# VH-VL binders against q54qk4, part 8

Target 1, 195 residues: q54qk4
Amino acid sequence: MNLSEDVLKGIETLSDEKLINDSVFKHIIDTCFLVILKKKTESDLFDNKAVSSVDTIALKQTFSAFIVFILESMKINYDQSSISDLLEEHKLSSSRIDFISNYFKEYRVAIRKHLSVTNFHFPHIIDVNWRLDLFMKSNAVEKLNTPVYLINLTTEQEENVKGKVQFAATLDQLQDLVFKLRDAQKQIERSSIKS

## First folded at step 21 (VH-VL)

Design u03
Fold by ESMFold2, look of step 21:
Structure u03 (fold): chain C 195 residues (1-195), chain A 120 residues (1-120), chain B 108 residues (1-108)
Amino acid sequence: as target 1 above (195 residues)
Amino acid sequence: QVQLVQSGAEVKKPGSSVKVSCKASGGTFSNYYISWVRQAPGQGLEWMGEIIPIFGTANYAQKFQGRVTITADESTSTAYMELSSLRSEDTAVYYCAREREPSTDYFDYWGQGTLVTVSS
Amino acid sequence: SYELTQPPSVSVAPGQTARITCGANNIGSRYVHWYQQKAGQAPVLVVSYDSDRPSGIPERISGSNSGNTATLTISRVEAGDEADYYCQVWDSDSDYYVFGTGTKVTVL
């Protein structure tokens, strides 16, 4: 499995039990799986009192990294032993590894069904990395330092054909992008039902 | 679909303890909070506490702190609630309950209930 | 702590509409869930997140929530609707799962 260093660092953040206690850990992992299954939105990650004391940047980074990890693990059909070995290599405790593994077992079939609809004939996202950046411009944003996320999606149409999609977004723009992607998915599902 | 099956009714004397079991089947056990809710005769529902089996972390309602202990055994998919220093007022039906989906604020699955009667 | 007040009873004739209220300060800012409990049985979830019906719950059972009052509405009441009904919220500042005082619905 080929994950960027930023994604691996985001995954390893889940091992920091001082920063991410078990309650917060469960919330992050729950939300990742449920967002992929379209049963929750990404706003649910932040609209939870359990995470109110957690560094917002770390929360966003771990969430995004783990989404990529789920997607890539499903894409290459990574078995439970390989998932466990990778997570142990990145310092997760046995109970946290088992928590994640249980969800892979429980949701694997449902996730594949959702991914096959969204991935048909499109490049597959195999990696996400990002950084927080500050846009400072004299005439465009002269009164504001506006924090933005520089998102880099690594895609693969087939094993030997890779691409990159890079863009900058504020948190609000990133949330809007997710909403628009979900709306596009619903339109594809409605078109398939009608055809 | 998850099914919760509880241990049978018990008759206890004041000052003793009772331990009620709740065995889960038909789904993943370890990742979900199992809650205990009781109902005294003619009264409403009262949340007592919860446990998440994989982490072993329990939370208790303020009223029951110090008297209730909630545990779980992953190998048997069974949660336990033990209530100590029983009084006549603890006569109630005790339910275990669980959510169907993670991160929900309500209970989809309920055990059948265990009647605990405290009398001399 | 956060308390949910329900009327103790509601009597309704078959075919009529029963409305069960659940009152608390600013309950409209919270999600309210509703349970039906028939005699000798465990509670059954009938409404979640104010107005969502779980699979298998008839459309004649519905919920709403605004301001200081959440309401469970049972239209075209049948004898089988005779039960106790409880509202419930989740509240991290109290004991997490807070149940209402309960309403006995009697079908005349």
Scores: ipSAE 0.574, ipTM 0.806, lowest interface PAE 1.9, mean pLDDT 84
Fold by OpenDDE, fold request of step 25:
Structure u03 (fold): chain C 195 residues (1-195), chain A 120 residues (1-120), chain B 108 residues (1-108)
Amino acid sequence: as target 1 above (195 residues)
Amino acid sequence: QVQLVQSGAEVKKPGSSVKVSCKASGGTFSNYYISWVRQAPGQGLEWMGEIIPIFGTANYAQKFQGRVTITADESTSTAYMELSSLRSEDTAVYYCAREREPSTDYFDYWGQGTLVTVSS
Amino acid sequence: SYELTQPPSVSVAPGQTARITCGANNIGSRYVHWYQQKAGQAPVLVVSYDSDRPSGIPERISGSNSGNTATLTISRVEAGDEADYYCQVWDSDSDYYVFGTGTKVTVL
């Protein structure tokens, strides 16, 4: 299996029993599978008070990494022994490996079925285009004919598989978005320095 | 479908201990919390505690802290609830219960219940 | 401690609608689940997540939750609906499963 270094690092994070105790571990893994099964959302990752002891960025990275791991494993129908070997290689304990393996076994059919009809890969933004629409009506801001930025994101899930995400934003909304993204960037940078 | 089968009725003296078993079948045992809920005669439901078998970690309601011990045997897919220092007030039907999906906050499956009678 | 309050009893004639309430402060912000318990039997989940019906539960049974009150509604009540009903929530503050006081539904 060809997993990125980031994904592998995420998996390794799950082996750190000091950082990720059993309760947090279970919550992360449960949430991953349930998100894939469309029973929960990513926001539910933060609904457990046990995760409050974990750095938010680390938690999100670990979560995302493990999602990718599950999806990639399911895509190629990775066998249980191979899954276990990979996890063992990344220093997960036997109990944690068994925990994960049990879910792979339990949800394999369901997840593969979902994958057959839906792509769960996390797309990457590869291009951004925008234009100003001077005649946009926005009920969200209770304004009529308010200038709005129409933003088109070009995304890539796999090589040569491109998608588009379109959304509208006022200047204020756009500024807020940029601010939040910058904040996220700073947090990521901080996390990278500590690791 | 998961089935929970509990041990039979118990009659105990005050001050003694009782251990009730709950055998699970029809699904993954290790990854899901098993809870214990009791019901005194004519009273409501009361949550006692839970265990995640694979990790062996148990959580208890404060009321029962120190008197109740919940354990699990993965090899037999059986959970146990031991209650010590029994009192007459502990006379109740004890249920084991389990969630269908992980990390839910309700119980899909219930054992048939075990009557524990504490009498002198 | 977080407490769920239910009326002790509800009487309803066959074919009518029974409404069982579960009250608590801001219960509408929590997911409420409901159990039916017939005499001498274990509880059975009849509503999850305020309004979801488990498989096998008749459409006559529904749930809602808003403000300070969750409600279990049983329409076209039948004799077989006579039971005790319990609401339940997960209290994240205490990490407890909290059950309501229970409501005895009598079919007249």
Scores: ipSAE 0.863, ipTM 0.918, lowest interface PAE 0.6, mean pLDDT 92
Fold by ESMFold2, fold request of step 25:
Structure u03 (fold): chain C 195 residues (1-195), chain A 120 residues (1-120), chain B 108 residues (1-108)
Amino acid sequence: as target 1 above (195 residues)
Amino acid sequence: QVQLVQSGAEVKKPGSSVKVSCKASGGTFSNYYISWVRQAPGQGLEWMGEIIPIFGTANYAQKFQGRVTITADESTSTAYMELSSLRSEDTAVYYCAREREPSTDYFDYWGQGTLVTVSS
Amino acid sequence: SYELTQPPSVSVAPGQTARITCGANNIGSRYVHWYQQKAGQAPVLVVSYDSDRPSGIPERISGSNSGNTATLTISRVEAGDEADYYCQVWDSDSDYYVFGTGTKVTVL
């Protein structure tokens, strides 16, 4: 398994029970698996009061590290004992190791199936809906009164399966996304297989 | 499909305790909060508390703090709710409940309910 | 503590529309979930996240939430819709799962 030092550091942060209590730990791991399964977004990590006591940068780094860990473990088909051994080497308690291992057992097939289907077909975006909201519903920290666009993309795959991608973006984030999509479109148009 | 099967109805005297069980089957037990919700006759639903079995930590509603104890046994996939110092007002149907997926704000799975009658 | 107020009862003729309200200060900033409970049975989730319908719940049952009121709407009411209905929010500053006072829907 080829994990960077940053990823391993993020995994070891999950062993610090004073910084990351069991409630915060559960929330981080839940969100990691649900984001990979397209049932939650990264913003859901911060919409919970359980994480209000954790530094935002540390929270994002740990979350990102564990996402990488899950995906790498799935790619090399890491078995349950190998996952447990790695987590034990990085000082996680037995209950935290078991928590992670239970989710690997529960979600491994679903994650593998999602990754296989993605490799076969590109989903097509068939609809876009949005709503501007000045207030976000939250049970984490006190609300910030900021304008946010709630974006819903409806997709369709070759198997005639409809999907949904939901995310929240500020105006600045949405403008950046639109810029990146327009730039990608122009690069695709310039790439000609006929030439 | 997760199923929650509760222990049978009980009759208790005031001042005693009752312990209701909730056995889960058909899925992962240890990673999910199991909640207890009660409903007195003709009354609405009251959340009593929850437990996360793998960590063994419980949270209780303020109204029940000090009288309710929620525990879990991972080896049998069973959660327990014990209510002490029973009064006639504790006569109710007691439900266990949990979400289908983690970190959801509602209950998808409910046990069949356990009637506890407190009579003098 | 956060309180959810529902009317005690709603009566509706078959084929008509029943509207069940759930009132609280600024409830529109929260996600509201709805349960149906028939006599002698456990509650069944019928709406989640204001307006999402679980699998197996008919399209004639829908939800909305804005301002100080969330609403469960049952269109083309049938005899089988006769039940108690509860709204629910999650609130970390309260006792986590807060249920409404309940509404008995009677189909005339």
Scores: ipSAE 0.617, ipTM 0.826, lowest interface PAE 1.8, mean pLDDT 85
Fold by OpenDDE, fold request of step 25:
Structure u03 (fold): chain C 195 residues (1-195), chain A 120 residues (1-120), chain B 108 residues (1-108)
Amino acid sequence: as target 1 above (195 residues)
Amino acid sequence: QVQLVQSGAEVKKPGSSVKVSCKASGGTFSNYYISWVRQAPGQGLEWMGEIIPIFGTANYAQKFQGRVTITADESTSTAYMELSSLRSEDTAVYYCAREREPSTDYFDYWGQGTLVTVSS
Amino acid sequence: SYELTQPPSVSVAPGQTARITCGANNIGSRYVHWYQQKAGQAPVLVVSYDSDRPSGIPERISGSNSGNTATLTISRVEAGDEADYYCQVWDSDSDYYVFGTGTKVTVL
């Protein structure tokens, strides 16, 4: 199974026992499975005082990564051994691997059934526009003396539900983004061939 | 579905210890907290503590801190509750309990209870 | 410590509606669960916060909460509903499971 680098990094984060203690680990994993099963929402990820010790962005990234991992694994009906091997490769402890594996086993039928009936509808990008701002000073831009591109993504979740994502990027940052998106595309293509 | 079967009734002297077992079957044992709840005769329910078997970490109510030890054996899917320095007030039915889904914070499954009688 | 207070007893005639209250500070903002315990038996979950009705629990039994009071409602009460009922919450401050004082429901 081909997972993006970001997803793999997220999985690897779960191996960091200093950053992610057992309580936090369990909470993240529990929440992931329960969100997929529509028993909880992403907001519930933060409804535990144990996670207060973890950076919010890191927590969200790890959560998102693991969601993708579960969904992709379930989609291709990844066997338990392969799941364990992948997690081991990313340096998770035996107890954590077993914990995850147990949930895969327990929820496999339910999740696969759910996937067959409902698609996780993430919003899709339906339009992209950009403009150049030569004078914008932002702490999010590393080079203040370089032109900044303001990018607007229009997203659609449902026919009449549109969203907007705005961000600024230098040329270098934009190139990096394009590269990552191309990488994602390649990964998707690979996954499609195997399915 | 999950079943919890507890050990039999115990009669103990004050100052002694009792260890009650709870064997789980019909589901995943390692991933779920096993809680212990007691009920004195004619009284309400009182949470004592819990353990997550796979990690071996236990949490205890302050009232029982230092006197209660909760353990689990994954190989036998059995949780244990040991209460030391027994007093007459410890006479109660002791229950093990578990949630069906993780992180729900309520108990779907209960053992049949174990009566522990402390008398001189 | 967080405490849940219930009336010690509630009497109801068959076919009528029983309401068991559980009082605590701002309990309306908490997830409240309810257990039924018949004489000589272990407690049985009858109401959970997530509206996932436990198996075998009739629709006549429901829970609500607002302000400082949670309420278990048993409609069209039957003789078989006679039992002790306990409310329960998870207290995130103490990390304890907290049970109410219990209510004995008697069917007249």
Scores: ipSAE 0.880, ipTM 0.930, lowest interface PAE 0.5, mean pLDDT 91

Design u03
Fold by OpenDDE, look of step 22:
Structure u03 (fold): chain C 195 residues (1-195), chain A 120 residues (1-120), chain B 108 residues (1-108)
Amino acid sequence: as target 1 above (195 residues)
Amino acid sequence: QVQLVQSGAEVKKPGSSVKVSCKASGGTFSNYYISWVRQAPGQGLEWMGEIIPIFGTANYAQKFQGRVTITADESTSTAYMELSSLRSEDTAVYYCAREREPSTDYFDYWGQGTLVTVSS
Amino acid sequence: SYELTQPPSVSVAPGQTARITCGANNIGSRYVHWYQQKAGQAPVLVVSYDSDRPSGIPERISGSNSGNTATLTISRVEAGDEADYYCQVWDSDSDYYVFGTGTKVTVL
């Protein structure tokens, strides 16, 4: 199975029993499966006392990595032995491997059914353009009669399958968005330093 | 459908210990927390603690710490609750309970209860 | 410690609506679950996550949660609804399961 280095690193993080104790481990794994099954949301990942001791970025990365691992495994209908072997290769303990394996067994059919009807991967943003519109009335804009920016995101989901995301934003809204993106960038940088 | 079947009623003397069993069937055992909840006669429900069998990690309510031990046997899909230094106040019906889905914070499955009577 | 307070008893005539409250500070920020316990039986989950209804639970049983009060509502009460009802939360601060004090519903 072809998993990215980031995903594999995330899986390896699950082997660190000092960083990820049993309680946290279980919570992460439980949450991943339940999120895939649309029983929980990502926000639920942080709604646990045990995870308070874990770096937020690390937690998110591990969570995301494991989601991908589950989905990819299910997509190719990876057998239990192969799953175990992969996890063993990434230094997870036998008990943790068994824990994960049990959930794979239990939820295999359900997840595969979900995969048949649901898309879990996000498209890539490959281009962005914007223009100022002085006359546009949009329900997305709270203030009337203010200049708004029309933003177009070009996305690519599959090879040669392009999509567009369009939205309008006031200057303030756009500034807020930029600020949040810059913050995200800082977090990425921080994560890169720690990895 | 998960079923929890508990051991039979117990009569104990003060100062003794009691060990109640809870056998699970109809689903995965190892990955789910088993909780113990007791109810004194005419009183409310009181959570005592829980265990996740696959890790053997148990959590206890502070009130029972040092006096209660919760264990699990994966080979038999059985959880145990041992309460020591029994007092009359420990007279209660003891339930094992389990969540239906992982990390749900409620109990979907309940044992039938085990009456423990502590009397001189 | 986090405590859930319920009225000790609620009396209701058949066909009427029973409301059972569960009070705690900022309980609205927590998911509340409800159990029905008939005499001599184990508790049965009747509402999860404030308002979700498990399979087999009649529609006349519902839940809500806001502010400092969660409420279990039983509409068109029947004799079979006579039971003890318990609210329950998982307290993230203590990592404990906390049950309410319980409410005895009597059908007159």
Scores: ipSAE 0.356, ipTM 0.692, lowest interface PAE 1.2, mean pLDDT 89
Fold by OpenDDE, last read:
Structure u03 (fold): chain C 195 residues (1-195), chain A 120 residues (1-120), chain B 108 residues (1-108)
Amino acid sequence: as target 1 above (195 residues)
Amino acid sequence: QVQLVQSGAEVKKPGSSVKVSCKASGGTFSNYYISWVRQAPGQGLEWMGEIIPIFGTANYAQKFQGRVTITADESTSTAYMELSSLRSEDTAVYYCAREREPSTDYFDYWGQGTLVTVSS
Amino acid sequence: SYELTQPPSVSVAPGQTARITCGANNIGSRYVHWYQQKAGQAPVLVVSYDSDRPSGIPERISGSNSGNTATLTISRVEAGDEADYYCQVWDSDSDYYVFGTGTKVTVL
């Protein structure tokens, strides 16, 4: 199976028992499978106190990597032995391999059904347009009769497959969003330097 | 569907120990927490502790710390709860329980219960 | 410790609606689950916050929560609904499963 280096590194992170104890390991793996099955969301990854000891970026990367691993494994119908071999190659313990393998066995059919109808490939933002709407009456805006910015994000999921995300924001909301995005950027940059 | 079958009723003397078993069938055993919940006669439900079989890690309610030991045997898909230094107040029906889906905070499956009577 | 308080008993006539309350601080922000326990039997999950209705559970049984009170509602009560009912949460502070004190529902 041709997995990216980032995905493989994420898998290897799951072998670090000092960083990822059994409780955290279970939580990550549980959440991955449940997210794929549309039972949970990514935000649920942070709802366990056990993960508080793990760096947030590392946790997210590991989570994302393992999601890709599951999806790719399912896509190519990777057999159980191959899954185990790959995980063993990346130094996961026998217990952890068995844990993962058990879930593949249990959820294989369900995951396949979901994959047939759902695309887990998140679109990329390729363009941003905005305009000011002075007359927008939206219940979603806390303050009535305030100027609202209409933001249009053009997304691309596949080549020449474009989508659009639209949302409205007050100046304050927009500032908050920008702040959070800048924060995310900084975190990503920090993570890249450490890797 | 997952089924939990517990061992039979026990009669014990004060100061002794009791070990109750819970055999699981119909699903994956190793990956799911097995909890123990007891119910004294005419009383409510009380969580005692849990174990994840594959890792062997158990968590206990503070009230039972030092007296309860929860173990699991993956080869037989059986969880055990041992309670020591039994008192009359430990007379209760003891249940094993587990979730259907991982990382839920409730119990979908229950054993039939095991009555433990502590009497002199 | 986090405690869930239920009324000890609720009486209801057949065909009427029974409401069992479960009180605790900010329980409206928690996931509350409910169990039915008939005499001599193990508890049965009847309401789960984050899941579909358990198999075999009628639509006339539902759960809601707001503020400091969670409520189990049993509409069109039948004789077979006579049982003890327990609310339950997972307390993240203690990492304990916490059960309510239980409510005996009697069908008159």
Scores: ipSAE 0.880, ipTM 0.931, lowest interface PAE 0.5, mean pLDDT 91
Fold by OpenDDE, last read:
Structure u03 (fold): chain C 195 residues (1-195), chain A 120 residues (1-120), chain B 108 residues (1-108)
Amino acid sequence: as target 1 above (195 residues)
Amino acid sequence: QVQLVQSGAEVKKPGSSVKVSCKASGGTFSNYYISWVRQAPGQGLEWMGEIIPIFGTANYAQKFQGRVTITADESTSTAYMELSSLRSEDTAVYYCAREREPSTDYFDYWGQGTLVTVSS
Amino acid sequence: SYELTQPPSVSVAPGQTARITCGANNIGSRYVHWYQQKAGQAPVLVVSYDSDRPSGIPERISGSNSGNTATLTISRVEAGDEADYYCQVWDSDSDYYVFGTGTKVTVL
């Protein structure tokens, strides 16, 4: 199976027992499967106090990576032995491999059924364009008559399958967003050095 | 459907220990917490602790800390609750319980209960 | 410690509606679950916070919560509904499963 380097790194993060203890591990894995099964949302990932000990970016990356891993594995109907081998290659302990494998076995039918009717993949941002609107009256904007940036994100789920996300932001909101994204970038860079 | 079958009734003397078993069938055992809940005669439900079998990690209510030991055997899909230094107040029906889905924080499945009587 | 308080008993005539309350600070922001326990039997989950109704549980049984009170509602009460009922939450502060004090429902 051809997984991206980022996905593989995310999987490897699950092998770090110092960073991700058993409680956090279980929570991440549980949440991944339950999100795929539409029983929980991504926001539920942060509802457990145990995850407070983990860097938010690392947690999100690991979560996203593992979601992709599950979905891709299910898509190609990856067998249990292959799943175990891949996880072993990425240095997960036997107990953690077994934990994951058990869920694959338990939820395989349900997830594959879900995949047959829906395309559950994380889209990627591939393009960004924006314009300034000085007269936009939006209920989402706290201040009337403030300049608002209209931002269009072009997304891609699969090759040549494009989507669009549109949103408005004030200068302050945009600055906050940029700040958070820069912070995320820095965290990713730091994480990549440790891997 | 998961079934939980517990060991039979016990009669114990004060100061002794009791070990109750809970055998699970019909689902994945290793990935799910098994909880123990007791109920004294005419009283309410009281959570004692839990274990996740695959990791062997147990959590206990503070009231029972140091006196209760919860273990699990994955090979037999059986959880155990051992309570030591028994007192008359420990006379109760002891239940094992489990959730159907992970991280739901409620109990879908219950054992039939085990009566433990502590008497001189 | 987080505690859930229930009335000791509720009496209801057949065909009427029984309401069992479970009180605690800001319980409306918590996921509240309910169990039915008939005499000599293990508890049975009758209401969970999620939309999935437990198997075999009639639609007559429902749960709600707001503010400082969670409520189990049993409509069109039958003789078979006579039991003890317990509310339950997960307390993230203590990491404990907390049960209510229990309510005995008597069908008159």
Scores: ipSAE 0.880, ipTM 0.931, lowest interface PAE 0.5, mean pLDDT 91
Fold by ESMFold2, last read:
Formats: sequence, C-alpha cells, structure tokens
Structure u03 (fold): chain C 195 residues (1-195), chain A 120 residues (1-120), chain B 108 residues (1-108)
Amino acid sequence: as target 1 above (195 residues)
Amino acid sequence: QVQLVQSGAEVKKPGSSVKVSCKASGGTFSNYYISWVRQAPGQGLEWMGEIIPIFGTANYAQKFQGRVTITADESTSTAYMELSSLRSEDTAVYYCAREREPSTDYFDYWGQGTLVTVSS
Amino acid sequence: SYELTQPPSVSVAPGQTARITCGANNIGSRYVHWYQQKAGQAPVLVVSYDSDRPSGIPERISGSNSGNTATLTISRVEAGDEADYYCQVWDSDSDYYVFGTGTKVTVL
C-alpha cells in the first residue's frame, strides 16, 4: 500500500493514548466508517464532548488520514492480516488494531457495494491556458522579483459538466508537476502494453 | 441482526449478590457499548452503567458506584452485571441494551430482561 | 442531575391524538429519543433524534423538541397504542443516560 507521509502520520497519531483516549478513538473510527457509508458527515465528528480535548486541526487530519486508509485498503483488497501488520508497524495497540479489524470485517461488504455503485470519474482536461506573472516583494532590507506561472485548466466531467482549475506555481513547482505527470503517463502506458 | 439473550430469573436474600449475563449473537460484540438498565415493579427505567468490551472500560451511574460491577468476555460475546449488598429495593427487571449503529446515544437492541427478586 | 419529567398518565379516545410531554431545562438543545413499552415486554425505540422514526414504526407516531419541552405525538390512536412511554437523553456533562419518569397511555 502506498500512502503519503501525512496519511501515515495521521494514522500513527491514533496510537497516542494520551492525546486520543479510547473513547475519542472509538468516536473517530466510528465516524470514519459511517461517513464512507454516507450515514454521517464530517461535522458529526465534532458533535461529541469526548473530542473537545483534542486539537481541531489534529482531529481533522487524523480523521482524513483514516478515511484515506479505509478507501485505499478497499481499493487494493487488503486482507485482515495486512491491515493488522500496517497498524502494528505504526504503533497502534493490539486492542485498537482489533477494534479497527472488527469494523473492516463488519463493514467490508457494505463499503464494497457502496463503492461499486458510485459513478465517479476524474475530470478530463480539455484546455490549458497560462500566463507568467512577476511578483514584486519589498521590505526594509531587500526587494524580490519572483516569477510564477498562473495555470488555468478547463475541465469536463461526463461531458455535461464543465469546470475550471486555477493555480499558481513557481518554475520549480511546475517542473515537479510535469515530472509527476510524465511518470504517471509511463505507468499507464506500461499497463496498457501488458495486455 | 443482533440478539441479546439474558440469564434466567433469580431469587436472592438481602445482603447477597447477583450476577446477570447477557449473551450477544449476530454482528460484532466487542466494539459496541453494552448498557444495563433496570426497572423496579411499577416504576420507570433506570440506567445503571455500561462497558465497551474491547477496551474493558466501564462507566457507572453515581447511584450504583461501589455496588455494581460490569464486565465482558469477548471470547463468549457475553456481558455481565453484578450487583452486591442486595436489598429489597433492588427487586427489579434488569435489561441489557445496545446501540444498533456506532456513535449513537439511544438503545435499539434490548435483552428480554431478567427478574431479580430480593426477599428475606 | 439532569431529570426528565413526564405526566404520569394520558387518557385518549380511539381516533384522537395523544401528546406526551418530556420536560427539562433547555431540552431543545439535546437529542430526545422515545420508547414504547407494553406490559411484560422490553422497551422498543419509536422515535430517535427528536423526530426520526425507525423502520417499522407507524408514521402516525411522531416527535418534536424545542425550548424546554419534547413531545411525542400519536395521531389516530388505536387500542394497540396503550403502553408506557419514556423519553431519554444522553447527558454529556455526566456521560450518563437519563430516562424520563414515564407516561402510561390509556386508550378509552
């Protein structure tokens, strides 16, 4: 399983029994599974006094990380032993690992059915526009001239929904983006050639 | 669906103790709070306490603190409530109860009840 | 100690509407749940979260909650509605569950 550092850090936060006691832990995990099943929303995470002692940003980060963990585990059909091994690697106690494993066992079929019915696809990029801007900075000791690119992506979802994605990037950030897109393209082409 | 089956009726002497069992079947036992609620003859419902089996943590209503012990055995999916130093006022039907979905604050699954009679 | 007060009894003719109140200070800021208990039986949940009705509960049973009063309403009352009714909240300050004093509904 290939999870980002932020996701793994959020999962490991669930092992900190001083920050996240068992009551808070149960509430976070309960809410994660119920949100995926569309029975609750993220706001329900904060409707419990048990979480009032936990920093709101840390709570959201941990919640979001565990949502990603559940979805990724379903996508690659992680078995119960693989889930347990990963959670143990990130220092969760045996009782907390068992709690999570019990919910995977209980909800795996329901989550799989929900995901198989969902008609989700990524937006398609149909046009790209860009402009180079120079950012002038001034302070008491120096003046900076920093070039950035303003990128506009015109997108289309299901050919009946048009959208726009706009962001700014430095040259280094844009080069990193291009590198990552090329790597993704190579992986797609490699998979197609296999068959 | 979850089913809660309790132990049979008990007749006890004052000063003794009683231990009522609640066996769960269907679904997951360990992840859910099990509560104990009693009802004296002709009276209303009274929450006594709860346990979350996988963590082994119990929470008791103040009235019963020191006399009630709630435990759980994950291997048999059974919760227990023990009430000590029994008095005639403890004559009641004792129910175990559970939430159907996680993170709710109501009870959807109830055991059939266990009558405990305390008489000299 | 958060206490929920209900009238001890309500008498209603068949086909009429029964209203059962559950009173407490600022109960409208809390979620109220309602149970029906027939003689010799365990309670059954009939309303959750003030106004939501579990599957299998007739739509003529409904709930509301505002200010200092939550209300369970049984319209077009039938003989089968004769039972004890309890309101319930979870009290976040004590982390306890609190039941109301109970209301016996008698169908005349």
Scores: ipSAE 0.552, ipTM 0.799, lowest interface PAE 2.1, mean pLDDT 84

